VHH binders against Translation initiation factor 2 subunit alpha (eif2a). Designs and how they scored, part 21

Target 1, 261 residues: Translation initiation factor 2 subunit alpha (eif2a), of Pyrococcus abyssi (q9v0e4)
Amino acid sequence: AREYPEEGEFVVATVKRIHNYGAFLELDEYPGKEAFMHISEVASTWVRNIRDYLKEGQKVVAKVIRVDPRKGHIDLSLRRVTQQQRKAKLQEFKRAQKAENLLKLAAEKLGKDFETAWREVWVPLEEEWGEVYAAFEDAAKDGIDVLKGHVPDEWLPVLKEIIDNYVEVPTVTIDAEFEITVPKPNGVEIIKEALIRARDRANKEKDVEVKFTYLGAPRYRIDITAPDYYKAEEVLESIAEEILRVIKEAGGEATLLRKEK
Below, E stands for the ipSAE of ESMFold2; O stands for the ipSAE of OpenDDE; V2 stands for 0.75 times the mean of E and O plus 0.25 times the DockQ between their complexes.

## First folded at step 9 (VHH; framework vhh_nb_b201)

Design j1 (from m1 with S31D K64E; at its last look DockQ between E and O 0.65; V2 from the best seeds 0.00; counts 0 for: pae E 4.5 > 2)
Fold by OpenDDE, look of step 9:
Structure j1 (fold): chain B 261 residues (1-261), chain A 124 residues (1-124)
Amino acid sequence: as target 1 above (261 residues)
Amino acid sequence: QVQLQESGGGLVQAGGSLRLSCAASGDIFSDYAMGWYRQAPGKEREFVATITSGGSTYYADSVEGRFTISRDNAKNTVYLQMNSLKPEDTAVYYCAADLSGDYWTGSPDEYDYWGQGTQVTVSS
């Protein structure tokens, strides 16, 4: 970790003291570093009262506009942060905080201090994945063994437990459309049964969710949520084959339509 | 997965009070930011109140001064004391948890977990 942020960097900071001419903030990502935000950098419009925009204890995403390491001076801007930049930084920060909290829990469970956890788990995972929470997500998706070799083995059981409990598996959703016709008096029932059967079968798979939506005869939409695109596509193929088979056997016609992305 | 369970909802007359509770599972409740949202029929889910892991509280303008959010870390529970209830407060109230704990921007997307909700009905 760098001692000082770089100019142009977006940082999360906590407002500590507010004055008429500006505010002093602590950088959450740089412990012990205090920054200053001049009143002119609080908003793009004229700020009459800085307290209308900032409160003590408030966390903000700010842009670093000046750094003087010799003097220890850091200047921040709030007005120079777009909504998109704010959201992106916040997401990054929050993911890091989540990972940190989970790691703290892991450390506690193992009877280790956080410094040890940082050294043995955080640093290696960050080096490999670029982001510790991403590593946790991969472990949640593909199993704890993905972390094997990167962290000491003694951490794996406790991390597994924590990851399984707290880290959501990333999911993807794909969609497709079926055109289905069954020229029988009970054709609608046949179609319904085929779809229900296919859905229920697919939903038995771990971390897979299939939803059918009636769009108006002969159109049916399928939404498949799965851990990754590969799995989603696999499920789609399986479902499609089954539906096509069942419908064909019933003397009907079924076609899978995919939108080209 | 962290489970959230709301309780305390019900029917109350205008001007009355209710206290909602949300019990959270898990071992790191103290690190969560906890929030309350509500959704009335035909309306979008809206922010009501949040309390950070550090204890900072924020309220929607519509409930400020009437509602109070608090937490008991020892019980893994967040509360919403609702006073001076109005018919407009009628909604399903949802509890939410954010594992990052200490920052809130007002977006429901920031929360990681949601409860099933509890119905609050305020009669005129």
Scores: ipSAE 0.384, ipTM 0.761, lowest interface PAE 1.4, mean pLDDT 91
Fold by ESMFold2, look of step 9:
Structure j1 (fold): chain B 261 residues (1-261), chain A 124 residues (1-124)
Amino acid sequence: as target 1 above (261 residues)
Amino acid sequence: QVQLQESGGGLVQAGGSLRLSCAASGDIFSDYAMGWYRQAPGKEREFVATITSGGSTYYADSVEGRFTISRDNAKNTVYLQMNSLKPEDTAVYYCAADLSGDYWTGSPDEYDYWGQGTQVTVSS
C-alpha cells in the first residue's frame, strides 16, 4: 500500500466539499489524502452546475491525472474514466469489501478480533490467490478443503457456513442443438415429454440449470449453466444419452449438433 | 446469499400514501446500503432512493420531498414511505442491497442483491 497514488491510477474517492469551480474528495484507498477535481474534469460535456453531477458523501471511481507529493496535491478526473474502467475498478473494490465484511462476520462468530482474522486468514489467502474473494469463490465452487493448509483449521467451519450463504459460485454456459424427429401422430408429445424429463432431472443437481428452446421443426436448442465446462459437458452428455435412447425407442431419430464452447 | 423480500405494495388513489417494507436475511444487514428502484412496463429500472449503512439518504429528483427512506437494523428492514402519490409513480418497486454500504451514482449495476419486487398502482 503506497502513500500516494500514481498518475493514471483509477481510485475510489468520496466527495467531501463541493464548490462552483470543483470538488474536494477523500481517497478511500489512501487514508488521510485529499484530492481535487476541477469542474472541467467532471464530465465530457460542458458542466454549468457541478451539483447536477456530484453530491457530498458520494463515492466515485476517478482517474488520477496529477500527483505532487511535495505539495500534497492530487488531481482527479471523472470524464477520463470510461464506463468499462469504472465497472472494473468498482468490481475490484466491492469484491475486497465483500471479503472483508465476510471475514469480520467470521471473526465475530469465532470470538476473535479482526486483527487476528487479518493475520491468520486475509494475508495467507491474499498471498496465494491474489485477492481474498477469489479464494472464497474457489471454496464455494470446489469445497472448503481448498483453504486447508492456508488458514488455521479452526476457521474452516465458520468460513464454510458464511461462504455457502453469501458467495455465489462462478458459472459457465454452453449451448448445443438437437435435431429430433418422431414420425408418428403423437410424435410432438413424445419429444416434449423426453425433453421435459431430461431437463427436470438435470435441474435437480446443485448449481446446474438446463433450458430447452424450440427453434422450429426439427431443431431444439439446449442451454446448460454449470460451475465449469467439465460439469456442463458431463450434463450435456447425460442428457444426450437419455434423449437419443428415448427417441430411438419411440421409432424416431435424434442427433446432437455440437458447437465448440 | 442475501435474500430480500418486499411487501406493502397495492392500489392507492392519487394523492394518497403507501409504505413499502423490505425484509433482509443475513447477519450483516447493518453493513449494507439499501435502495429502492422502480420499473414501469417497457421502461428501464429507475433509481428511487438509497440509505447508506451510516444512515445518509439520497433521492431521485422526481421523488425528493415526497418519499422517505429509512431503516431499522434491529429488524433487518428498510422502508419507503411514499406520500403525495401520482399516477407516474405506478411501477414494480424493487429493494436492493449494496455490500459496500455506501452511496454511489445510483446505477443499478452497483447493487449486489435484489428482491422480487412489489406492485404499486396509483389510480387517477
Scores: ipSAE 0.242, ipTM 0.619, lowest interface PAE 4.5, mean pLDDT 87
ESMFold2 (binder alone), look of step 9: mean pLDDT 80; pTM 0.821

Design j2 (from m1 with I28F; at its last look DockQ between E and O 0.56; V2 from the best seeds 0.00; counts 0 for: pae O 3.1 > 2)
Fold by OpenDDE, look of step 9:
Structure j2 (fold): chain B 261 residues (1-261), chain A 124 residues (1-124)
Amino acid sequence: as target 1 above (261 residues)
Amino acid sequence: QVQLQESGGGLVQAGGSLRLSCAASGDFFSSYAMGWYRQAPGKEREFVATITSGGSTYYADSVKGRFTISRDNAKNTVYLQMNSLKPEDTAVYYCAADLSGDYWTGSPDEYDYWGQGTQVTVSS
């Protein structure tokens, strides 16, 4: 870890002291480093009261605009951070923080200090995945065994427990459209039943959610949420086959329509 | 996944008090920052209060001095004591949790988990 941030770097900082002319912040990613944000760097518009924009204890994403390692001076800007940049940096930071907290919990449970956890778990996972939380997500998705060989085996049970409980599996949602017609007096009921059956079947699968939306006859939308695209597509195929079969047996017609992305 | 369940909402006269509770699932409640937000009809969800894992508290200006957020880690519960209630406080109150713990930006988008909300109605 670098002692000082670089100019142009986006950092997460905590507001510590607010003055009329600016604020002092601590850099969360650089322990022990304090930075200053002049009032002119708080917003792009005239700032009448800095306390309207900053609160003590608040986390902010700021851009480093000046660093003097000799003096230990770091200047930050809030106005030079776009919403997108803020979100991106904040997400990164938050994920790291989450991972760290989870690892701390794991360490405590295992009776190890955090330094050991850092060395045995954090560093190896970061090296392999580039981001520890990504490793945790993979473990949540594909099972704890994905971490085998990267961390000592003694960590796996406790990590599994924590990951399974607190790490959400990333999900993907895909959509498709069905055109369905059943030329019978009870055609609507038949279609409804077919869709409900298909939905309920799919929803029994772990981490899969299927939603049908009526768009107006003969159009029906299907939204499938799954852990990944492969699973989503698999479910779509299964549902489509079932719907097509049921509708055909009822003397109707059904067509799956996919939008090309 | 952490589930949050709010309780304690209801109808109260202006000047009255309510105490909201939010029960969180899981074994690591103490690691979460917990917050309260509220949404009135036709309005955007707004920040009310937050308490970090370290116990630091922050409040919206509109509720400062009237509301108090606290937590009981042994019960996996965060509380919002609301005193001197005003009609303007009428809203659905939501509990939120952030796994990062010592974290607050004032943005609802930063929280990981949300409750279903509890209705608070303050009559004039």
Scores: ipSAE 0.189, ipTM 0.634, lowest interface PAE 3.1, mean pLDDT 90
Fold by ESMFold2, look of step 9:
Order: C-alpha cells, then structure tokens, then sequence
Structure j2 (fold): chain B 261 residues (1-261), chain A 124 residues (1-124)
C-alpha cells in the first residue's frame, strides 16, 4: 500500500552488498527500495568484522529507524529488534508466504493464473480476515463454508482439498500458576509425583500438551496447549481438581492462580 | 504437512567420507530452503549447512571445504556430502526445511520441519 515504510516499522530485508562500514539491503516488502544498515546497528556489542554477522543473500528482520523520502534514504537496525519482535515478524512473513503458495497451487489446479487468484481470493480474504492464512485456518477448523460469499464458488472445492491436505487446525496456549506446599520432609517428592501424574495423564489426550515449570517454592507454572480456549480451560480445571485433591490428602495446600489480564 | 526422512548415516573411519540424503514429501520442495543440523550427546543442535530454494549455499565454519550441500528438486531430495571426516563430526544429523526458501541466520528456530535424524559415527 505505501511506497515507503514508516519509522519504527519492522521489515524483512535481503542483504545485497557488505562493506566494512555497513550493509545495503533490499526491502522485500517495498519493491525497488534499498536501505542501509550502519555497522553500529548490526549488533548490541561492538562489531569488529561485519561479515561475522551478515552474509550476502541473507534475509533479516530489521527495524526502520529513519526514512528520508526526498533522498530515498532508509536506515535499518538489527540490534534494535528484540528476539520476540524478530520471531513475530518472521512468523507473519512465513504465514503470508504459505498462504501464497497454497493459493498458487489452487490456481494451478483450477487452471487460473495468480492475478485472477489474487483478485478473486486473496484480496477478499485479506479484507475479511486481515490475513489470508487466517481464513484458511478458519476453513480448516470450521469447514470450507466459512469462505462462502467471500470468494467465487468455483474456488471452494479446490481450496477445500488444499486446506484439508496442508493446513493444520490452529491451537491456543494458556498459562496459570499453582502455589503448592506440603509440610513434610518428603514434601517436594510428593509435589513432583502429583504434577507428573497429572501432566502425563493429560498428555495422553490427543491434541493436548501440558507442561509444568518450577518457578521457585511454592510456585509452579502450568502451560496448556489445546485446539481452543474451551478445551484448554477444561484441561486446566481437570488438572487443578486432581492436584488440589491429591495435595490436600497429603496434608498440604494448593491454590490455582489465574492470570487476570 | 512436510515429512523429511534422512538416510545414509553410519560408522566411518576418520578421514573417510559419507553422503547423507533427505527425502521430502509434498509439492513445494523446490520452494524450501533445506538445511542440515547436527547434535552430539550433551550438546545443543548445531548448524551445519543450508541451501536456499535458489541454490545458494551457506556453511558453518567448522565444515567449510569438507562438506557440500546439494539438492535435486526432481527427486525432492537434499544431500550432504561429508569428506575428511573427524571424530568431532560424530553426531545425529537432522534434515530441516524452511518454508521461506531463504537463509536468515541459520538458527534452528527458523526451520519449520525436521527429520528424525540419522546417526553418523566417526571412529578414530
């Protein structure tokens, strides 16, 4: 949509030329735009040899720190991108590429070029879902009919086939904390046994993954991954009831603390 | 949705050679970047090599000049030719696929699909 990125935006860029003082990159998301990353922006530590950090052809997630449209100058930073920000942008980029590849395959199977697929499928789904892959995930979860009325009906059979074969149902993860004490010499062993039993029983359920993390006495974190929030909550309640019962029977106390925000 | 199957591992004498293969399922192999990683007992998984969808190759410093990654898109297969093997090359070798088709940093978290691994043992 825009000719230039905004300052502060996270972008995908490809390293084209490397010099001792910095690197020139192409912006994958802004056709025809070249950007510069000064060596001081490559890492949070002092960079002696830029080629220890960057290679020609390498793709990076970078933060736009300056845009001068008059001169066509765009400055990028790698060091100002946190690991969380990099992972989020990379996931966004790959989800878009995955959706594009699936749509190209659908177009091929239907005998249509990608321009037609873009106009008839990509644009409407992006408008309604915000990102095309999310529409494919909804179709995988709730059936192809969620796309009806948004794309021409002729696309639905081929999209269903491709989505059924290539798109997994999305999952959610919730977390909570337990406070657990057992005032006995072997209290830690009693707690561990209760947690392991509850975790292992829950993990036998299909599409459910439970993990406990010790945060320091008396705190334990539980992470539950499931197909949706209803199932994740159901699993949490079941585990909590078992742990509270077992710990109380052992003469201890257990409390489930839920994240309020 | 992509399955990767390594083969070609085994026991080899120091100084010898071994060729690993990784067969991939599905219709998008030519669009993937393919990589090899290795993990010795008690160590973290370590980058070995990657080949982009466009055929560009990248190697860890420890294997440059000795290992060669290649791909055959008609067979949906990536290869790792390992020459001049050393005991420190002993590890389980994993094939990996990156849907972006590109080289980012070589971090394991950049790869979307992983094989089960094949053991390579280099005896001294």
Amino acid sequence: as target 1 above (261 residues)
Amino acid sequence: QVQLQESGGGLVQAGGSLRLSCAASGDFFSSYAMGWYRQAPGKEREFVATITSGGSTYYADSVKGRFTISRDNAKNTVYLQMNSLKPEDTAVYYCAADLSGDYWTGSPDEYDYWGQGTQVTVSS
Scores: ipSAE 0.530, ipTM 0.795, lowest interface PAE 1.9, mean pLDDT 89
ESMFold2 (binder alone), look of step 9: mean pLDDT 82; pTM 0.836

Design j3 (from m1 with T105L; at its last look DockQ between E and O 0.72; V2 from the best seeds 0.00; counts 0 for: pae E 4.0 > 2)
Fold by ESMFold2, look of step 9:
Structure j3 (fold): chain B 261 residues (1-261), chain A 124 residues (1-124)
Amino acid sequence: as target 1 above (261 residues)
Amino acid sequence: QVQLQESGGGLVQAGGSLRLSCAASGDIFSSYAMGWYRQAPGKEREFVATITSGGSTYYADSVKGRFTISRDNAKNTVYLQMNSLKPEDTAVYYCAADLSGDYWLGSPDEYDYWGQGTQVTVSS
């Protein structure tokens, strides 16, 4: 909604014109706004030829270092952007563009123009989730009904189809260790069967993946990948209960060791 | 899920031409930025060309003037016309898609989907 960026803000800009002393860029997120990047702000090293670093049409992530709204002057720096800051801003920008492209497809399928899609879908989802793609990810994870009440019902079937086809659910992975012993001639086989059974049962659940790794007797590592931390912990607790029970019934001992928080 | 399938590779004499094609699945092809990359044995994958969703094209310096990237949105296909081929153009050529639709620095990390590659061999 803002007409100008803030000083210190990271922005996406497109290089339009390159001169010996600097480059002029268009701010992709602020239509109609042009900014300048002085050659001294292009890289942390001495820049002999600015065209070795910038090309017309190139998109960059830059830091806004000066804004004068009265004169319309905006100064940018590439040098003052860390790799982490660049990656974060690039991810934010690309996620917004992907969400916009998916919403355009939804609007096309419903016979609506994009202005209507923006007003009825984009704005409400951005307000509630902070970014539209995050709402799409929640719908992919928990089902389209998470959007009910936020967008008109007529959008839900088409959004479900599009989200199911194009939006992937992010996951988390946790790990822990077991110490397991079975003092019997076939103890190793008993342990292996217990781990395989628990793994295979857990892997039948949607969006859950469990892997055991042998670290050397008596140590075994478990890795659990799941849609969120609460589900991953639930799976770990279920597996631990089964393993401890089965190993105790076999005359052995099992202990779950938790890693630092 | 977006699937990319390259075709058109093969053996060509130096100075010759080849046309690579990449067919993309899905119904938002017109929103993709499509790119070509190549990798010679023992070397890193390098940028060749990109065409944005809006039709703007960008080329690596080593191929500029010899290669032309184009797209046909009705056929969900991107092309790479390769003229005046040299032995150093020998590589596996990969098609890539970026669903944001934009061109960046040409880093392979900027692309979401990749094809399996097609071999181009230039002899002489």
Scores: ipSAE 0.307, ipTM 0.653, lowest interface PAE 4.0, mean pLDDT 87
Fold by OpenDDE, look of step 9:
Structure j3 (fold): chain B 261 residues (1-261), chain A 124 residues (1-124)
Amino acid sequence: as target 1 above (261 residues)
Amino acid sequence: QVQLQESGGGLVQAGGSLRLSCAASGDIFSSYAMGWYRQAPGKEREFVATITSGGSTYYADSVKGRFTISRDNAKNTVYLQMNSLKPEDTAVYYCAADLSGDYWLGSPDEYDYWGQGTQVTVSS
């Protein structure tokens, strides 16, 4: 951890004191460091009242525009942060904060202090994953065992519980198209039943969602949401086989169409 | 996943009061910043109030002095006391949670979880 941020760096800061000429902020990522934001750096337009843009206690994403380590001076800009940059930095920060909160909870449950949690869980996971929340996401997706060997075993049960409850599994959605025809008077009903059956079967799987969309006869779209591409593809294959089988048995024809990406 | 459930909405005459509640699932409620948003028909969702994990409160100018946001961590609930209601306050009110616990004065997109909303109708 660096003592001072670098010029050009995007940082998260908390507004502490607001003056007519600017605001003083604390850098959340650099404990003990205070920064200044001149009123001219608050917005791209003329700022009549700085309090229209900043409130005490507010978090902001700001760009570091000047650093004087000798004097301990850090200047920040809000106007020089694009929406995209703000979002990106915000996401990063929030993920870290979420992870920290979850880890605090874990520590409490185990009767350990946060320092211990930091040392035993945070640091190892950060070193391996680059981001603790990413580790949590992997654990949510692939099971808590992904953390095995990286953290003491005593943490695994409580982390599992917390991760399962609070960490959303990243999902992937794939799509495909079916062409289905059943040359029977009740062909539409047969097709509908086949699709419903396939959907319901797939939806019984954990963290899998299947949606069918009618595109106009004979075309049907399938959207599969799953934890990863492998699972999504597996489900697609399973569904396709079932649909094809059912339709064929009914004297119809079904074809799976995949778009090349 | 954290579930949020709003309650307390309804029909009220102008000048009246309502108290909305939002119950959150889970056991880390105290870490959340909780907020209220509202959306009137044909309008965009707008910020109403938020309370950080630290207890700091912030309000939209349109509701300042009339609305009060509070929280009870023991009950995993955030409240919005709405006084001196106006027809302009008519909207679906949504509860939102930010797991960072912070106040960003930003877009609704910064919140992690949302309730289904509760209808508030203020008649003239």
Scores: ipSAE 0.256, ipTM 0.654, lowest interface PAE 2.0, mean pLDDT 90
ESMFold2 (binder alone), look of step 9: mean pLDDT 80; pTM 0.818

Design j4 (from m1 with D27S; at its last look DockQ between E and O 0.77; V2 from the best seeds 0.00; counts 0 for: pae O 4.2 > 2)
Fold by ESMFold2, look of step 9:
Structure j4 (fold): chain B 261 residues (1-261), chain A 124 residues (1-124)
Amino acid sequence: as target 1 above (261 residues)
Amino acid sequence: QVQLQESGGGLVQAGGSLRLSCAASGSIFSSYAMGWYRQAPGKEREFVATITSGGSTYYADSVKGRFTISRDNAKNTVYLQMNSLKPEDTAVYYCAADLSGDYWTGSPDEYDYWGQGTQVTVSS
């Protein structure tokens, strides 16, 4: 709704023209607004050739460092954006883009224009969830019925189809370490088989993914991705029990190293 | 869930050509930015090329002028035409999709969906 960004705001911009002294960009979130990035703001290191850092048509996350609405001047910086700030803004922007593209597809399937989809679906979901993609994620996790009462019922079948095909269930990931030894000639094969069996059994569960990483004998890392922390811990405990049992039966030792939160 | 399947890999002599294909699932394909990445033994996955939803193309310096990325939205397919192949092009080539449809920095973490890869081996 705002015509100009605020100083200090992180924005998405598209590189339009590159010169030796800087680049001109369009603000994707503020249609019709052009901004400038001086070469000194492109990177924290000395920039000899600006084209080593920027390409025309490229999107960037930049920090607004000056706004002069009277002259229409907006100045941007890349070097003042930390990796964490870039990642957070990029995620926010891409989630909005994904939601918009999926809603456009839903509108096409219903034979409705996007203005109708925006008013009937986007606005109510943004109001209730704060972010439309978050509503889609809840529908992917808990079923389309979470949207009942918020959007007209005629949208629900097409949204369900699209969400089921394109929206992944939000998850959490936990990690832990095992120390595993088997003092036998075939000890490595025994360990590998035990890990593979436990991983493959756990991966049969819906929305659960288990991965082992070899850290160097005797250490192995397990990563568990699941719908929530309780489920992730349940899976870890089940895997640990199986591994400890199998390794002890093979004459070895296994220990689960858990961090105390 | 977007599914990507690469094909067209194989063994080829240096100086030869190969065309990779990547078939994508879903009717929203025209909104994707599609990319090719490669990973050689013992190396990290590296950017090769991207084509945006609007058809703009971007290439790594190491392949510019030799490789051409293109797309056929009617077939939900992206292609990588690889000419003048060198042994250093030997790698597993991955297709990737970004639902936002745009080019950012070419970092792998900007892509939401990945294929399983196809092996390309270039002999001297």
Scores: ipSAE 0.388, ipTM 0.709, lowest interface PAE 3.2, mean pLDDT 88
Fold by OpenDDE, look of step 9:
Structure j4 (fold): chain B 261 residues (1-261), chain A 124 residues (1-124)
Amino acid sequence: as target 1 above (261 residues)
Amino acid sequence: QVQLQESGGGLVQAGGSLRLSCAASGSIFSSYAMGWYRQAPGKEREFVATITSGGSTYYADSVKGRFTISRDNAKNTVYLQMNSLKPEDTAVYYCAADLSGDYWTGSPDEYDYWGQGTQVTVSS
């Protein structure tokens, strides 16, 4: 880790002291570093009272606008951070914090100090995945074995337990549309039953959810949530086949429509 | 997965008090930042109070001096003591958790986990 942030960098900081002319913040990602935010950098509009915008203890995403390593001075701006940038940086930061907390828990369970955990688990995973939480997500999705060879084996059981309990499996949602017509007096009921059957079949699969939405005859939307794109597509294919089969047997017509991405 | 369950809501007269509880699942509750939010009919969900993993508390201006957020790490529970309740406090109150720990920005969209909510109704 760098001693000082770079100009232009987005950082997470904690408001520590607020004055009429600005605020002093601690950089959460740079331990021991304090930064200053002038009142003119708090908002794009005129700031009458800085306390309307900042509160002590509040976390903020700020842009580094000046760094003087010789003097130890760091200037921050809040007004120069877009909502998108803020959200992205905050998400990144939060994921890191989550990973750290989980690793601390793992260390405690294993009877190791965090320094050891950092060296044996954090650093290797970060090097391989670029982000430790991403590694945890992969382990949650594909099993703890994905971490084999990257961390000492003694960590794997503990990490597995923690990851399984606290790390959500990333999911992918895909959508498709069906056109379905059944030229029978009870056609609507037939269609409904076919969709329910297909949904229920798919929902029996682990970590798969299927939702049908009526868009107006003859159009129906299907949303499939699965651990990954491949699984989602597999489920879609299966559901489509089932729907087509059932509808055809009932003397109707069904067509799967996919939007080109 | 962290699950949150609110309790303690109900009907109360103006000027009355309620104490909400939120029980969190998991073994690392002490690392959570916990918050309360509320949503009235036809309105957006709004911040009520937050307590960080470090114990720092923050409140919406509308509830300062009346509401108190606290936590019991041994019970994996966060509380919201609501005093001097007003009709405008009527809402579904939601418990929220953040695994990042010492966190507060004032935005409800930044919390990771939410409870199902508990109804609080304050009559005139």
Scores: ipSAE 0.107, ipTM 0.563, lowest interface PAE 4.2, mean pLDDT 89
ESMFold2 (binder alone), look of step 9: mean pLDDT 81; pTM 0.829

